# Ledger of designs, part 28: VH-VL binders against Arf-GAP with Rho-GAP domain, ANK repeat and PH domain-containing protein 1 (ARAP1)

Target 1, 186 residues: Arf-GAP with Rho-GAP domain, ANK repeat and PH domain-containing protein 1 (ARAP1), of Homo sapiens (Human) (q96p48r954to1139)
Amino acid sequence: ASMGDTLSEQQLGDSDIPVIVYRCVDYITQCGLTSEGIYRKCGQTSKTQRLLESLRQDARSVHLKEGEQHVDDVSSALKRFLRDLPDGLFTRAQRLTWLEASEIEDEEEKVSRYRELLVRLPPVNRATVKALISHLYCVQCFSDTNQMNVHNLAIVFGPTLFQTDGQDYKAGRVVEDLINHYVVVF
Below, E stands for the ipSAE of ESMFold2; O stands for the ipSAE of OpenDDE; V2 stands for 0.75 times the mean of E and O plus 0.25 times the DockQ between their complexes.

## First folded at step 21 (VH-VL; framework fv_gevokizumab)

Design d4 (from c5 with heavy chain H99R; at its last look DockQ between E and O 0.64; V2 from the best seeds 0.00; counts 0 for: pae E 3.6 > 2)
Fold by OpenDDE, look of step 21:
Structure d4 (fold): chain C 186 residues (1-186), chain A 120 residues (1-120), chain B 107 residues (1-107)
Amino acid sequence: as target 1 above (186 residues)
Amino acid sequence: QVQLQESGPGLVKPSQTLSLTCSFSGFSLSTYGMGVGWIRQPSGKGLEWLAHIYWDDDKYYNPSLKSRLTISKDTSKNQVSLKITSVTAADTAVYFCARRGWLTGYFDYWGQGTLVTVSS
Amino acid sequence: DIQMTQSTSSLSASVGDRVTITCRASQSIRSSLNWYQQKPGKAVKLLIYYASSLESGVPSRFSGSGSGTDYTLTISSLQQEDFATYFCHQDYRLPYTFGQGTKLEIK
C-alpha cells in the first residue's frame, strides 16, 4: 500500500472496512473516548508518521498497545490517512453533491438526500463512512468529558474528509448532519 | 543468529546504583522496529517487566519503578544499558534483556540473565 | 495493572502425556498473550505469541488457544526436554505483566 492508494486498494477487513481505519477506530474507542480534545489535539509528528507508515505498509501486522501508542498519535494517523485519500472518502465525483445536500432546509428531505448519496458511494467508502460516523457518534456521547461535541468533531472532520482546508463550512455541516442523524441515515 | 547477553556487578550495596548492560548480536538498534527490554525475576517468583527502548530512542518504563530507572542505548556498540538507583533487597533478582519489536509486543529472544544481589 | 494468573504453580507429568497449562487475565487482553519456556541456565524461549501463533522453530506439539481472559498452552505429547517452567505474558496494556509461572516436573 502507498499514500496514493484508494480505500478499495487497502487491506480490507470484515464488512469492507479498511483494516487501517478499523485499527485506529478500535483503539480510540478503547482508549480515547474520554480523552480531552480527542481528534482535535495533534500527536507527535514523528510518532504519527511512524504509525501511519506502518499502517500503510501492513495494517494487519500492526498491534497497538494501550499506554504505548498515544491516542493522539493514533487519531492523527487516522485523520491524515483520510485526508490523504486521493479521491476523498466521499469521492471526488460526489463531493459537491454532498456539500449541496447540507443546504437543504427541510430535515426530512435532507436525511433522505443523504441516504440517496450513501447508496451512490462505492461499497468500501460507504462502509467506511458508516463506521467512522458511528464512531464519532460514540465519541460525542462523551463530550462532557472529552469536550468534543458534534460541532467540534465536525470542525475537525469536515476539512479532513472533504479536503477543503477549512475553506468550505458546508463540509463541517455534512459531518455534523451525519452524526446528528446517524440513527436515521444509516 | 540473534543473541543477547547481560552483564552486571553481581553484588550491589543498598542505596547504590545498579548498572546493567545488554550486549547483543544478530540485529541492530538502527533497524526500524527493533527494541530491547529488561525483565527481572526474583528467586522463586514471576517475571517483571522493567523497561524497553526502541531504535528511535523511544523509551518506556514500568510505572512502579519509573523514578529509579534509566534505560539507554549505544547503537554503535550494540548495547542497551539500564540503571536502577537507590537499590534495596527487593531489587535482588536475575535480570534479563530481551529483543522485542515495536508493533509485536512479545520478546522473541532473551539473554540467559545475570544475577544481582543487593546486600550490605 | 492487568494481573496474570496461571492455574497451577507446579504440575507433574510423564513423558508422552498431554499437558495443559491455563492462564487467566484480570481483564480481556484480546489475544495479546504470549507463552515462554524457562529452563535453568538457559535463555528464556518464546513458544507462542498472539495466543495461538507458534514461534518459528518451536515443535508442533506446542499449541496455544484462548480469547478474552482465558488462555491455554497445550503440549500434545510431553517430551523429556519439555520439563521446564512456563510463563504467560500479556502485551495488551502497559505495564506488561507475566503470570507467576507453572513448573512442569517429571512424575
Scores: ipSAE 0.829, ipTM 0.913, lowest interface PAE 0.6, mean pLDDT 96
Fold by ESMFold2, look of step 21:
Structure d4 (fold): chain C 186 residues (1-186), chain A 120 residues (1-120), chain B 107 residues (1-107)
Amino acid sequence: as target 1 above (186 residues)
Amino acid sequence: QVQLQESGPGLVKPSQTLSLTCSFSGFSLSTYGMGVGWIRQPSGKGLEWLAHIYWDDDKYYNPSLKSRLTISKDTSKNQVSLKITSVTAADTAVYFCARRGWLTGYFDYWGQGTLVTVSS
Amino acid sequence: DIQMTQSTSSLSASVGDRVTITCRASQSIRSSLNWYQQKPGKAVKLLIYYASSLESGVPSRFSGSGSGTDYTLTISSLQQEDFATYFCHQDYRLPYTFGQGTKLEIK
């Protein structure tokens, strides 16, 4: 396994969001919002690997087809892409400040701090965070069907986005906070 | 240079099984993401997708013919086969095979087609 | 199933004409739309994929446009070799379906 290109080195779409992220998010929005355990379940290893390989080679040439790509394979490819980013979605430089912000007791102060931190992210990272959190907000709107509430999504995406192995409570808290406060943060 | 060629019986009697073979070169079904599909065209009519198979042996069938179709591959021979059971006059058509990418979805290279006539 | 409709089954034109061929899907196919050219006795040829992307080796006089449910194929200056039948094809959702075809004939 080798590291992929940085986020800013990816093919970018209209809103400075990597095409690989857009392809996966769009497909899951169309086909996966009611899928039980979406993002928690793992896809088939060989299909996930092939999908990720194709997206890394030329994401613009990848067109996901309803009925042929399983949503768990697509969700697993997206998670692996985010996990493998060389500097991470929130960047190594800002990782600790994001994690410390999650510990702020006053909710209004915490939300204000998240807004400040978002402004400091590189433009591609900021756009990608917004797109991903917006998508996760939509996923939890279907939690009665898909069984993935904010807490469940935070458990999955905290470690994935902050690239942690065992310390996920602060990372999970950041993700949970961003989803819960989506409308006021973004 | 990618090439595909269909081989079939020409004439088949009603109720028999139609067997078709696609022989191809310039690519292999051992390659991740490669697939081959079958499309037919009745005389004076449009194209109808029948089935396709991928490198990992995943198979997809047109539900309108669901129980009558069987697709298979022989990767070492660069061949894909289609069987259609219990044929009727409605199965009279030109049959094409074509290459398909798992993540692209279009058929980029086609054979010349082979005419199959179902007649008493 | 997604129905693909080519409202014109036959179209007459002369060399040098600008020709447009239309295709409508019964629901949004999100630009997952391909165009093929068919000549009698010859292999079908891919021209356009993903609504507007030109396949390599296809002359630049061919172009595709559209989104959602409505798509067009344009030939900007018709050549002798372009007289053929043209099919649209949706590859968004199984079962994949084709338009009925538009035969482009010499006037």
Scores: ipSAE 0.350, ipTM 0.761, lowest interface PAE 3.6, mean pLDDT 90
ESMFold2 (binder alone), look of step 21: mean pLDDT 92; pTM 0.936

Design d5 (from c5 with light chain H89Q; at its last read DockQ between E and O 0.83; V2 from the best seeds 0.79)
Fold by ESMFold2, fold request of step 25:
Structure d5 (fold): chain C 186 residues (1-186), chain A 120 residues (1-120), chain B 107 residues (1-107)
Amino acid sequence: as target 1 above (186 residues)
Amino acid sequence: QVQLQESGPGLVKPSQTLSLTCSFSGFSLSTYGMGVGWIRQPSGKGLEWLAHIYWDDDKYYNPSLKSRLTISKDTSKNQVSLKITSVTAADTAVYFCAHRGWLTGYFDYWGQGTLVTVSS
Amino acid sequence: DIQMTQSTSSLSASVGDRVTITCRASQSIRSSLNWYQQKPGKAVKLLIYYASSLESGVPSRFSGSGSGTDYTLTISSLQQEDFATYFCQQDYRLPYTFGQGTKLEIK
């Protein structure tokens, strides 16, 4: 139950998705999709920390309750979990390759490259990317209400998933591309 | 092991404040994730959740009784208190306290209940 | 608020019978459902949590099932000590709410 645990060291669900990711995504899908600024707004620091501590200790025992946990605390816990992964969601080994792929001018060639790179990810990472991008696709479907379109989500999740310092445009572009091409890529 | 016991006045006059105390053993509200809730049951009727409090002093109230309820804890005494203001005959019930885990939920250990009658 | 409905308020059965008690939520509660047993003069007892998980010390003849809005408590072979009132409770969204109870009586 530490910041240093790898993605594969987490409790995993039936589909190789970490239970901590599933719990947060499921809760936000059920009661957070119409929340204005979801994922952009920060939760309360102390509540986010306590929630993340419990999830790291035993994610299977955590059952989020509408009315007890605020959606911004849950979204902040998920972002912190992803940001703190020691190797990142896309792995350090593949990070540059993913960022370079975002520079491909031909859209069909770029989509084909993303599909190839997804196959190369470790199974847990690949399953988690798919689940997260699928969720973000659902979030942007409510953008007229929640004010979080694909570009807004990419600004938040690019740096979070690639753990970059500065020049968020490439990391954001990868996330934006994956959401926009979700059906074809996955 | 885990034991809870309710204490109340038995009889309360309308418009007064009902005060209840839950005394417990086998756990402490200094322990991370521990909580205590209050549930009531009018005669011959179902159960109604009233409020609960967690070890970190987070408190939750049933909105149907909002502003009339106050829950508090005294960690050193292993006690949780509930006050209900401006009582009426509708507040006549058996009152239970029960343990509840944060994020785990459910009420796994209950007291025996204490009957409170509001004289109409 | 999520309304919990137990369609039967009283149910008569004999020792050895298989008994089924149903509970319906007014909206999906995603298996966040608990079952409790109440006997006169005794503390309320948790039987089942998360729809189907058996609480420690509860006999294996008790089981829970269901998802979404429809949930069932089953007693596979009724014993004399099982005559009691049974309540379901949703634990998904505040305010937490109980069904009105099903009293299981000797026939």
Scores: ipSAE 0.717, ipTM 0.878, lowest interface PAE 1.0, mean pLDDT 92
Fold by OpenDDE, last read:
Order: sequence, then C-alpha cells, then structure tokens
Structure d5 (fold): chain C 186 residues (1-186), chain A 120 residues (1-120), chain B 107 residues (1-107)
Amino acid sequence: as target 1 above (186 residues)
Amino acid sequence: QVQLQESGPGLVKPSQTLSLTCSFSGFSLSTYGMGVGWIRQPSGKGLEWLAHIYWDDDKYYNPSLKSRLTISKDTSKNQVSLKITSVTAADTAVYFCAHRGWLTGYFDYWGQGTLVTVSS
Amino acid sequence: DIQMTQSTSSLSASVGDRVTITCRASQSIRSSLNWYQQKPGKAVKLLIYYASSLESGVPSRFSGSGSGTDYTLTISSLQQEDFATYFCQQDYRLPYTFGQGTKLEIK
C-alpha cells in the first residue's frame, strides 16, 4: 500500500479493518486514553512522517513501543492517513448525504438515517468507521483526564474525516452524533 | 555477516568520563530502520539497557542514567559512541553494543562485549 | 518499570533432557518478549522474538510460548552446546528490561 491508495487497497485484518488503523487505535487505547489533549495535540513532524510512511509501506511489520512512539505522533499519523484517503472515509459519493443527515432535528429519525447510510458504505469503510467511532467513544470516557470530550473530538475529526477546512460545522456534527449515539447506531 | 565490536579504556577512575565505541559491519546507519544500542552487565548480574540510536539520529536513554549518558553515531565510520560521565564503582561492567531494528524492536546481533573497571 | 522474573537463576540438566525456563512480567507485555543465549567469550545470541518466533539459524529444538505476563522457553532435547545462560527481555515499554538470567548447567 502507498499514499493515494483507497481504503480497501490497504492491508486488511480479519474484520476488514485496515491494519494501519488497527495499529494506531490499539496503541492509543493502550497508552493514550488519559493523555491530555489526545488527538488535538500535534506530534513531531519528522516522527509522524516516519511512522506514517512505514505503516503505509507495510503496516504488519510495524511494532509500536510505549515510550519510544509518542502517542501524539501515532494519533497524528492516524489523522493524516484518514485525511489523505482519496475518496474519504465516508466516500465522495455519500459525503453530502452524511452532512445533510446531521440537520435532521428528530433524534430518532437522525439515528435511523445514520444506520441507513452506514449500510451504503463499502464493507471496509463501514468496518473502519465503526472501529474509529468505538475508539473515540472510549477516549471521551476519560475526558475528565484527557480533556477531550465528544465536542472536542468532533472538532478534530470532523474536518479530518470529511476533508474540509473546518468551516463546515456539519462535519463535526456527524462525528459528534456518531459518538453520542454509538450504542444505537452500530 | 553482521558484526559488532566494542572498544573501551578497560580501566577508568571514579568521577571520570567513560567513553565507549562500537564498530560494526554488515549494515549501515544510513539505511532506513537501522539502529544500535548499548547494554551492560555487572559481574554476576543481569543485563541493563542503557541507550540506543537510530539511522535518523533518534536517541533513547534509560531514565535512571539519562543525565549521565550521551549516545552518538558516525555513519561514515560505521561507529556508535557512548559516554558515561561521573562514573563510580557501580558502573563496573561488561558493555555490549547490539544491532536493533526500528521496525522489529529487538536486538538481533551483539558484540562480544568489553570489560570496564572503575577503580582508584 | 516492568520487572522480569525468571523461574530460577540456575538449572541442572542432562543431554537429551527436555528443559523449560519460565519468565514472568510484572504486567502484560502482549508477546513483546525475546529470549537470548549467553556463553562466556561469545556474543549474546537472539533465540526467540515476539514470544514464539524462532530466529533464523536457531535450531528447531528451541521454542517459545506464552502470552500476557507468562512466557516459556523450551529446549525439546538438550544438546551439549546448549549449556549457557538464558535471558528473557521485554520490548513492550521503555525502559526495556531483562530477567535475571537462568544458568543451565550440566547435572
């Protein structure tokens, strides 16, 4: 796999989750959940680049070591990988429908709409979204320590996952909704 | 084909600085993913990791000794150096250098070690 | 720091014996465990990495197993050249730490 490859062209695990995503999420779950500003803080550019290049080249051969791999470098690598997906995590074709769903006022109707949209995603994308949102749900459980509540995480991942410049608040709203309603949406 | 060889002063006085050199062949620190580390072993005791350095000059130290350790590399000479300041009798040990892969994360090739005695 | 404790500091055995050395970590290290062999006047040799992967060139009589906090090195049929000191080492978290070593001696 290399930069520019689609999500489905990545090395995949048994659950159709790209190994690169699994490696990063797994590491942060192990040693980054209580890190203040996790996913908001930027890693060192050179370290992040080194890690991301290695993961893109062969994610299965990368072994992350606590204390040697800073959590902010790993989180930055993950965000950059997701941001750089050529079709985006929610796909170019379905991007607007996701953003429109965030404008639904009735919460039950909105949740139902998100379920429908998830079914439309390719299997790898759907699996990745579920894994990522599940992870972010865990991260926000430690918000008293890491200072990353659902809103703060949505501010970070909205633009990342929808490949926006941060001006469209709907992107953050989608992420916020998915985290808040994780149990019923997935 | 990978080989490493440690060299040191053999004897050092207390409070002085210990300088060690690791000369290696079979790989280069200009190659992506390559690293070299130092491990020591006091007589009759276990092994203790000291520090390691990677091809891109990324350095890591044992926190218990960090203030006294300095690791560096000379890629053109295929050498890695370690300095330990303010040595005491507790620093008497056999010092090993070993190859380390950044991706693999283990020491796969070792030198034979060099004995360093700290004594007045 | 993660403490590594081997089952025994010394072990006596005979050629042909099945030998098992255990190593316990003070916390889970998720199979980030290596086994090394040390002989006097020789370079330390890597035997097993990632708990159960055999290093190239190492005889198949050596094997590693375990998960979580408990790991084992097994020599299925001890050979004369296997009398040495064996160390486990965790690569899970800095600082990397070693067991105290197990000296395998001739009975």
Scores: ipSAE 0.876, ipTM 0.933, lowest interface PAE 0.6, mean pLDDT 96
ESMFold2, look of step 21: ipSAE 0.640; ipTM 0.856
ESMFold2 (binder alone), look of step 21: mean pLDDT 92; pTM 0.939
OpenDDE, look of step 21: ipSAE 0.690; ipTM 0.883
ESMFold2, look of step 22: ipSAE 0.562; ipTM 0.817
ESMFold2 (binder alone), look of step 22: mean pLDDT 92; pTM 0.940
OpenDDE, look of step 22: ipSAE 0.810; ipTM 0.908
ESMFold2, fold request of step 25: ipSAE 0.643, 0.651; ipTM 0.853, 0.850
ESMFold2 (binder alone), fold request of step 25: mean pLDDT 92, 92, 92; pTM 0.941, 0.938, 0.940
OpenDDE, fold request of step 25: ipSAE 0.873, 0.872, 0.849; ipTM 0.931, 0.930, 0.921
ESMFold2, last read: ipSAE 0.643, 0.663, 0.657; ipTM 0.851, 0.862, 0.855
ESMFold2 (binder alone), last read: mean pLDDT 92, 92, 92; pTM 0.939, 0.940, 0.941
OpenDDE, last read: ipSAE 0.866, 0.875; ipTM 0.928, 0.932

Design d6 (from c5 with light chain S32N; at its last look DockQ between E and O 0.87; V2 from the best seeds 0.71)
Fold by OpenDDE, look of step 21:
Structure d6 (fold): chain C 186 residues (1-186), chain A 120 residues (1-120), chain B 107 residues (1-107)
Amino acid sequence: as target 1 above (186 residues)
Amino acid sequence: QVQLQESGPGLVKPSQTLSLTCSFSGFSLSTYGMGVGWIRQPSGKGLEWLAHIYWDDDKYYNPSLKSRLTISKDTSKNQVSLKITSVTAADTAVYFCAHRGWLTGYFDYWGQGTLVTVSS
Amino acid sequence: DIQMTQSTSSLSASVGDRVTITCRASQSIRSNLNWYQQKPGKAVKLLIYYASSLESGVPSRFSGSGSGTDYTLTISSLQQEDFATYFCHQDYRLPYTFGQGTKLEIK
């Protein structure tokens, strides 16, 4: 895999989740759930870059070690990977429809719309979104310790996943909605 | 090909500082991902990881010995050094240096080891 | 710390035998397990990494398996040069730890 590849071009593990995503999420789940400011704090630029390069080159050969790799480097690598997806996690074709869905006032209608949109995603994208949101749901469960509630996570991942550079608040809303309604949406 | 060779004093008195040097070839600690670790083995016993250092000068120590260990590198000489302070008879062992890659974890190339005896 | 325990400290076998050495971790190490061969006067040699990956140049008669806490090194047909001490090593969590070793001797 190289920079600019789509999710489907990545090394895929079980359940159509890219190994690079799985490696990062798995490590953070094990070592970073109680880390203060997880996903908000930036890792060291050089370590993050090198880690990301290694993961992109061959994610299966990368083995993160508890107590050695810093969780902020791993989380930064994951965010950069997601941000740099050429088509975005939600795809260019569906990006606007996701953002529009966030404006639905009726919560039941909104959840139904998100379910419909998920079905429209390519299988790898859908699996990745589910895995990521599930992970973020888990992260926010420890918000008393890590200080990353749903809103804070949405602020971070909204721009990352929708590639908006923070200019569109609806991106965060989508992420927030997906985390809050994880159980019923997925 | 990667080669490593340990050098040490052979004999050290109790309470003194043990200085070890690992000279290596076939790789450089200026290269990303490259690391060198130290492992020791008392006679008739298993292996014990002591410390390792990476290209970017990140250092890791065995917590049980951290207060007595100092690892450093001289990239220009292709050498890694280990110092152990306040040695006792328990520090008598064969000391190995080995190549280790960042994000791999295994020691893929080892030196032949150098025996260090702590005795009065 | 994660304790690594090998099934036996010493094992006697004959050339041609199938030999199995087991290693158990005190907790799951998620396949971050390596096997080394040690001979007197020679550098320690990496045989298997990440539980089942054969290091380059190592004969195919060596194989590794296992997951979770239990791992196995297998020599399908023992050769004369295989009489040595074998160590398992976990690099899942710091501090990295080794098994006590299994000395494979001629019967």
Scores: ipSAE 0.740, ipTM 0.892, lowest interface PAE 0.7, mean pLDDT 95
Fold by ESMFold2, look of step 21:
Structure d6 (fold): chain C 186 residues (1-186), chain A 120 residues (1-120), chain B 107 residues (1-107)
Amino acid sequence: as target 1 above (186 residues)
Amino acid sequence: QVQLQESGPGLVKPSQTLSLTCSFSGFSLSTYGMGVGWIRQPSGKGLEWLAHIYWDDDKYYNPSLKSRLTISKDTSKNQVSLKITSVTAADTAVYFCAHRGWLTGYFDYWGQGTLVTVSS
Amino acid sequence: DIQMTQSTSSLSASVGDRVTITCRASQSIRSNLNWYQQKPGKAVKLLIYYASSLESGVPSRFSGSGSGTDYTLTISSLQQEDFATYFCHQDYRLPYTFGQGTKLEIK
């Protein structure tokens, strides 16, 4: 895949999740769950760029190696990939609807609305959201060690996934809601 | 047409430094993603990874050799060198260099190997 | 360090036989497992990478399988040129390590 490719144009794995996402998530799951500040810390710019370049060229051929790739470089590559998606993970068509759903006061109604919005996403996007939120749920399970609770992850991933300048608190709230309600939403 | 060739001293006395050179063709360490590693095989034993270096000068060493290893490259000459300090009889082996792609992990092209004997 | 164990150090077989060589890792290596062939007087040759991917130019009678800690190399119909020593190799976690080898000999 190259920069500018939509999510559905990526190389896809067995579960219809882009291979680039799977590679990064899998590596962080195996090596990075106890890493302090995971996803909050930035990797080295040059190493992150080289890794992302290789993943974009042929993600299937990339196999990350414990002891060679630093987890912060891998996490930074994933965040840059998601931020650079042309239509975003939640799609431009649904972006405002997702953000408005975060304002629903009744928790059961809000969860039901998220479930409905997920069904409306293209299959690749839906699978990717599920995989990513499942992963972030695992990351926060280790928050005593890695210092990344649900709120911290939402601050990072809200702007990343909704491709904002970071001044819209609703993006973070969507991410926080999805992590907190993972079992019932997915 | 990737080819690698090891060269070394053949015989080294204990406590001295063993110097090895890998000369290669069919690829360049100026090219993104290229790497060269060193593997050795003591007589009657298995293979042991020693070190590898990538085109961007990132280097990795087997910690079991307790920092006795130094790997370096000369990109203009298509050469990679390995030094092993303070050698003992345990360092007697056939030494191979091999091509390794960054992020692929396997050694897809190997040299024929060069025998180094450490004896007093 | 991840230990790679090939429980059989030598194996006798005849041309035409189906041969299976086993490799076990001391912990999961998540299919980061390669197979190499070594013959006297020749360079070591990559056969299989990432557990089951056949290297270009390697005959289709070679195949690899396995996951987690347990991996196999299979030669479906042994040929004269296949008598060699076979090594598994993990490239998942530094330091990268090899099995001790399985020598395949003519019966």
Scores: ipSAE 0.565, ipTM 0.826, lowest interface PAE 1.9, mean pLDDT 91
ESMFold2 (binder alone), look of step 21: mean pLDDT 92; pTM 0.938

## First folded at step 22 (VH-VL; framework fv_gevokizumab)

Design e1 (from d5 with light chain S32N; at its last look DockQ between E and O 0.76; V2 from the best seeds 0.60)
Fold by OpenDDE, look of step 22:
Structure e1 (fold): chain C 186 residues (1-186), chain A 120 residues (1-120), chain B 107 residues (1-107)
Amino acid sequence: as target 1 above (186 residues)
Amino acid sequence: QVQLQESGPGLVKPSQTLSLTCSFSGFSLSTYGMGVGWIRQPSGKGLEWLAHIYWDDDKYYNPSLKSRLTISKDTSKNQVSLKITSVTAADTAVYFCAHRGWLTGYFDYWGQGTLVTVSS
Amino acid sequence: DIQMTQSTSSLSASVGDRVTITCRASQSIRSNLNWYQQKPGKAVKLLIYYASSLESGVPSRFSGSGSGTDYTLTISSLQQEDFATYFCQQDYRLPYTFGQGTKLEIK
């Protein structure tokens, strides 16, 4: 897949998760869970760019090496990939409905709404959201070490996943809700 | 076609510094992802990774020898150099340089190697 | 460090034989395993990378398999030019390490 391709046009694994997402999440899970500021810190521009280009060209041929590829380069590549999705991870059509759901005051009703919205996503998007949120839930479990609690992760991934410039706080709320309610939503 | 060729002193005295040079063609260390590594092989023994360097001057060393190793590149000459300080008889080996891709991780092209003997 | 062990240091075989060389890692290396061929006075040659991927230009009689800690190089029908020393190498984690080698000799 090339830059600008939709999520469904990516090389997909058996679980409908793009291989590019799997490679990054897998490496960070193995090598980056205790890294201070993981996903907040920026990688080196040249290496992040090179990695992202290689992953987009052929994610299956990319093999990251523990101790050689920096976790911040990998995390930066993943964020850029997600940000640059033409339709966004939650799709353009469903973007506003997700943001509106974050304003539901009743927690049970809100969780139910998120479940409904997940069913509306294309299978690849739904699988990717589940994998990503699961990963972020794992990351925040190490917040005492990596300093990335649910709120901090939401600040980073809200704008990334909803392709905002950080002006809409609802984007972060959606991500925060999904992480906090991961067990009951997914 | 990628080609690499090692050059060294052949003979070095104990406690001296061993200087090796790898000259290569068919690729450039100005190209993203390109790297060159050094591997050595004592007589009748297995291979040992020493160090490698990439296009952006990022360097990696074998921890067991890190304090004695210095790797550098001259992109304009298509050369990579390795220095080993305070050599002993244990450093007697054939030294190879090899091409390495940053995201591939294997050594896909090798030189023929150069023998270095440490002797008084 | 990850230790790489080739169970056989030397192996005798005849032309036409099926030959198998094994390599074991001290811990899982998740298929980050390469095979090399070495002949005296010649450059080391990459045969297999990522456990089972055949390098370009390498004859199809060579194949690699395995996962976790155990890996195998197979030559389906040994040719005269295949008598050499073979090394496995892990690039899962720094420092990268090699097996001690298996010398394939003529019976």
Scores: ipSAE 0.512, ipTM 0.837, lowest interface PAE 1.1, mean pLDDT 94
Fold by ESMFold2, look of step 22:
Structure e1 (fold): chain C 186 residues (1-186), chain A 120 residues (1-120), chain B 107 residues (1-107)
Amino acid sequence: as target 1 above (186 residues)
Amino acid sequence: QVQLQESGPGLVKPSQTLSLTCSFSGFSLSTYGMGVGWIRQPSGKGLEWLAHIYWDDDKYYNPSLKSRLTISKDTSKNQVSLKITSVTAADTAVYFCAHRGWLTGYFDYWGQGTLVTVSS
Amino acid sequence: DIQMTQSTSSLSASVGDRVTITCRASQSIRSNLNWYQQKPGKAVKLLIYYASSLESGVPSRFSGSGSGTDYTLTISSLQQEDFATYFCQQDYRLPYTFGQGTKLEIK
């Protein structure tokens, strides 16, 4: 079972990505890339909560079924998991440093700083950031259909990943930068 | 020990409503993640999924029959019911109920089935 | 709808034989494939879930394999109690669908 709260205490796949993250990302990649407003729309609260509870208990045993699980419930479960991490995806210790990096004016210097900060993350956190940003890059590739461009995704995931009140634009800018420079950074 | 038992009318006339009851023991639909489904098998043919219901009253129906099907549960009696309206000879089959876990996908415990014949 | 095809409707075999039953999906079902055994007068029995996972209490002579669209149930060293009809079923996408069955008969 996945009874721990921290990212490293989750059930992990062979690539150090939490199974709960992989299950949600995989389902949305297969069924949700053309869904209008994906990640912006909220799932139903009770269905999202039950799904997250099952994934936390034993993510390896969960098999999402097209037609039974709504993509918005799955996307909401993933967002809630990330928002509720005790130390956050970017860790509490490194959070301010990540946010300050977004203020660097020179793009080459900023990209170099993001690479440096990624190396400092614990291995599970780094693998999870890469998998999530890769997924969000794919989501924005379908933005003409799903209405979720890089900016829209950054508005959703900035506060979610940095666990902010949404009063600081820097969190969104980090996410936007990572998606825009995915190939070079990762 | 999980056990399920179907009961039904045996014979139904065309255009009538077929009512089936699944009585079960060894689990409860008050328990998180429990579900019951209905599957049928026409003579000499394959199995056809009809509907299933979960502990939280979520219900799923085969789209090809959805307008004719109603599934319901009585948690206190450990029963699940299926109604099929406007039956024809094509509804002649053995009807099974089976346990299904939420998010697991398979039917792990089945009843023995009950034959329902619709006279042409 | 995803169509499930078992190309063989019946097989004849003897006790001790190795038996293979195949199942094909009309599109990828990503290993969301179950195998069931049906005997006259008995409840249907789950054998294999998620393509290759053996259900509790099922003899180890049963195994499942495959991915994508092509799946196989194998019975090593066939026993007298294994003469039955075997069905595959996809649980990837509603409506869930079954193969038409393969009847395993005494030779």
Scores: ipSAE 0.579, ipTM 0.838, lowest interface PAE 1.8, mean pLDDT 91
ESMFold2 (binder alone), look of step 22: mean pLDDT 92; pTM 0.941

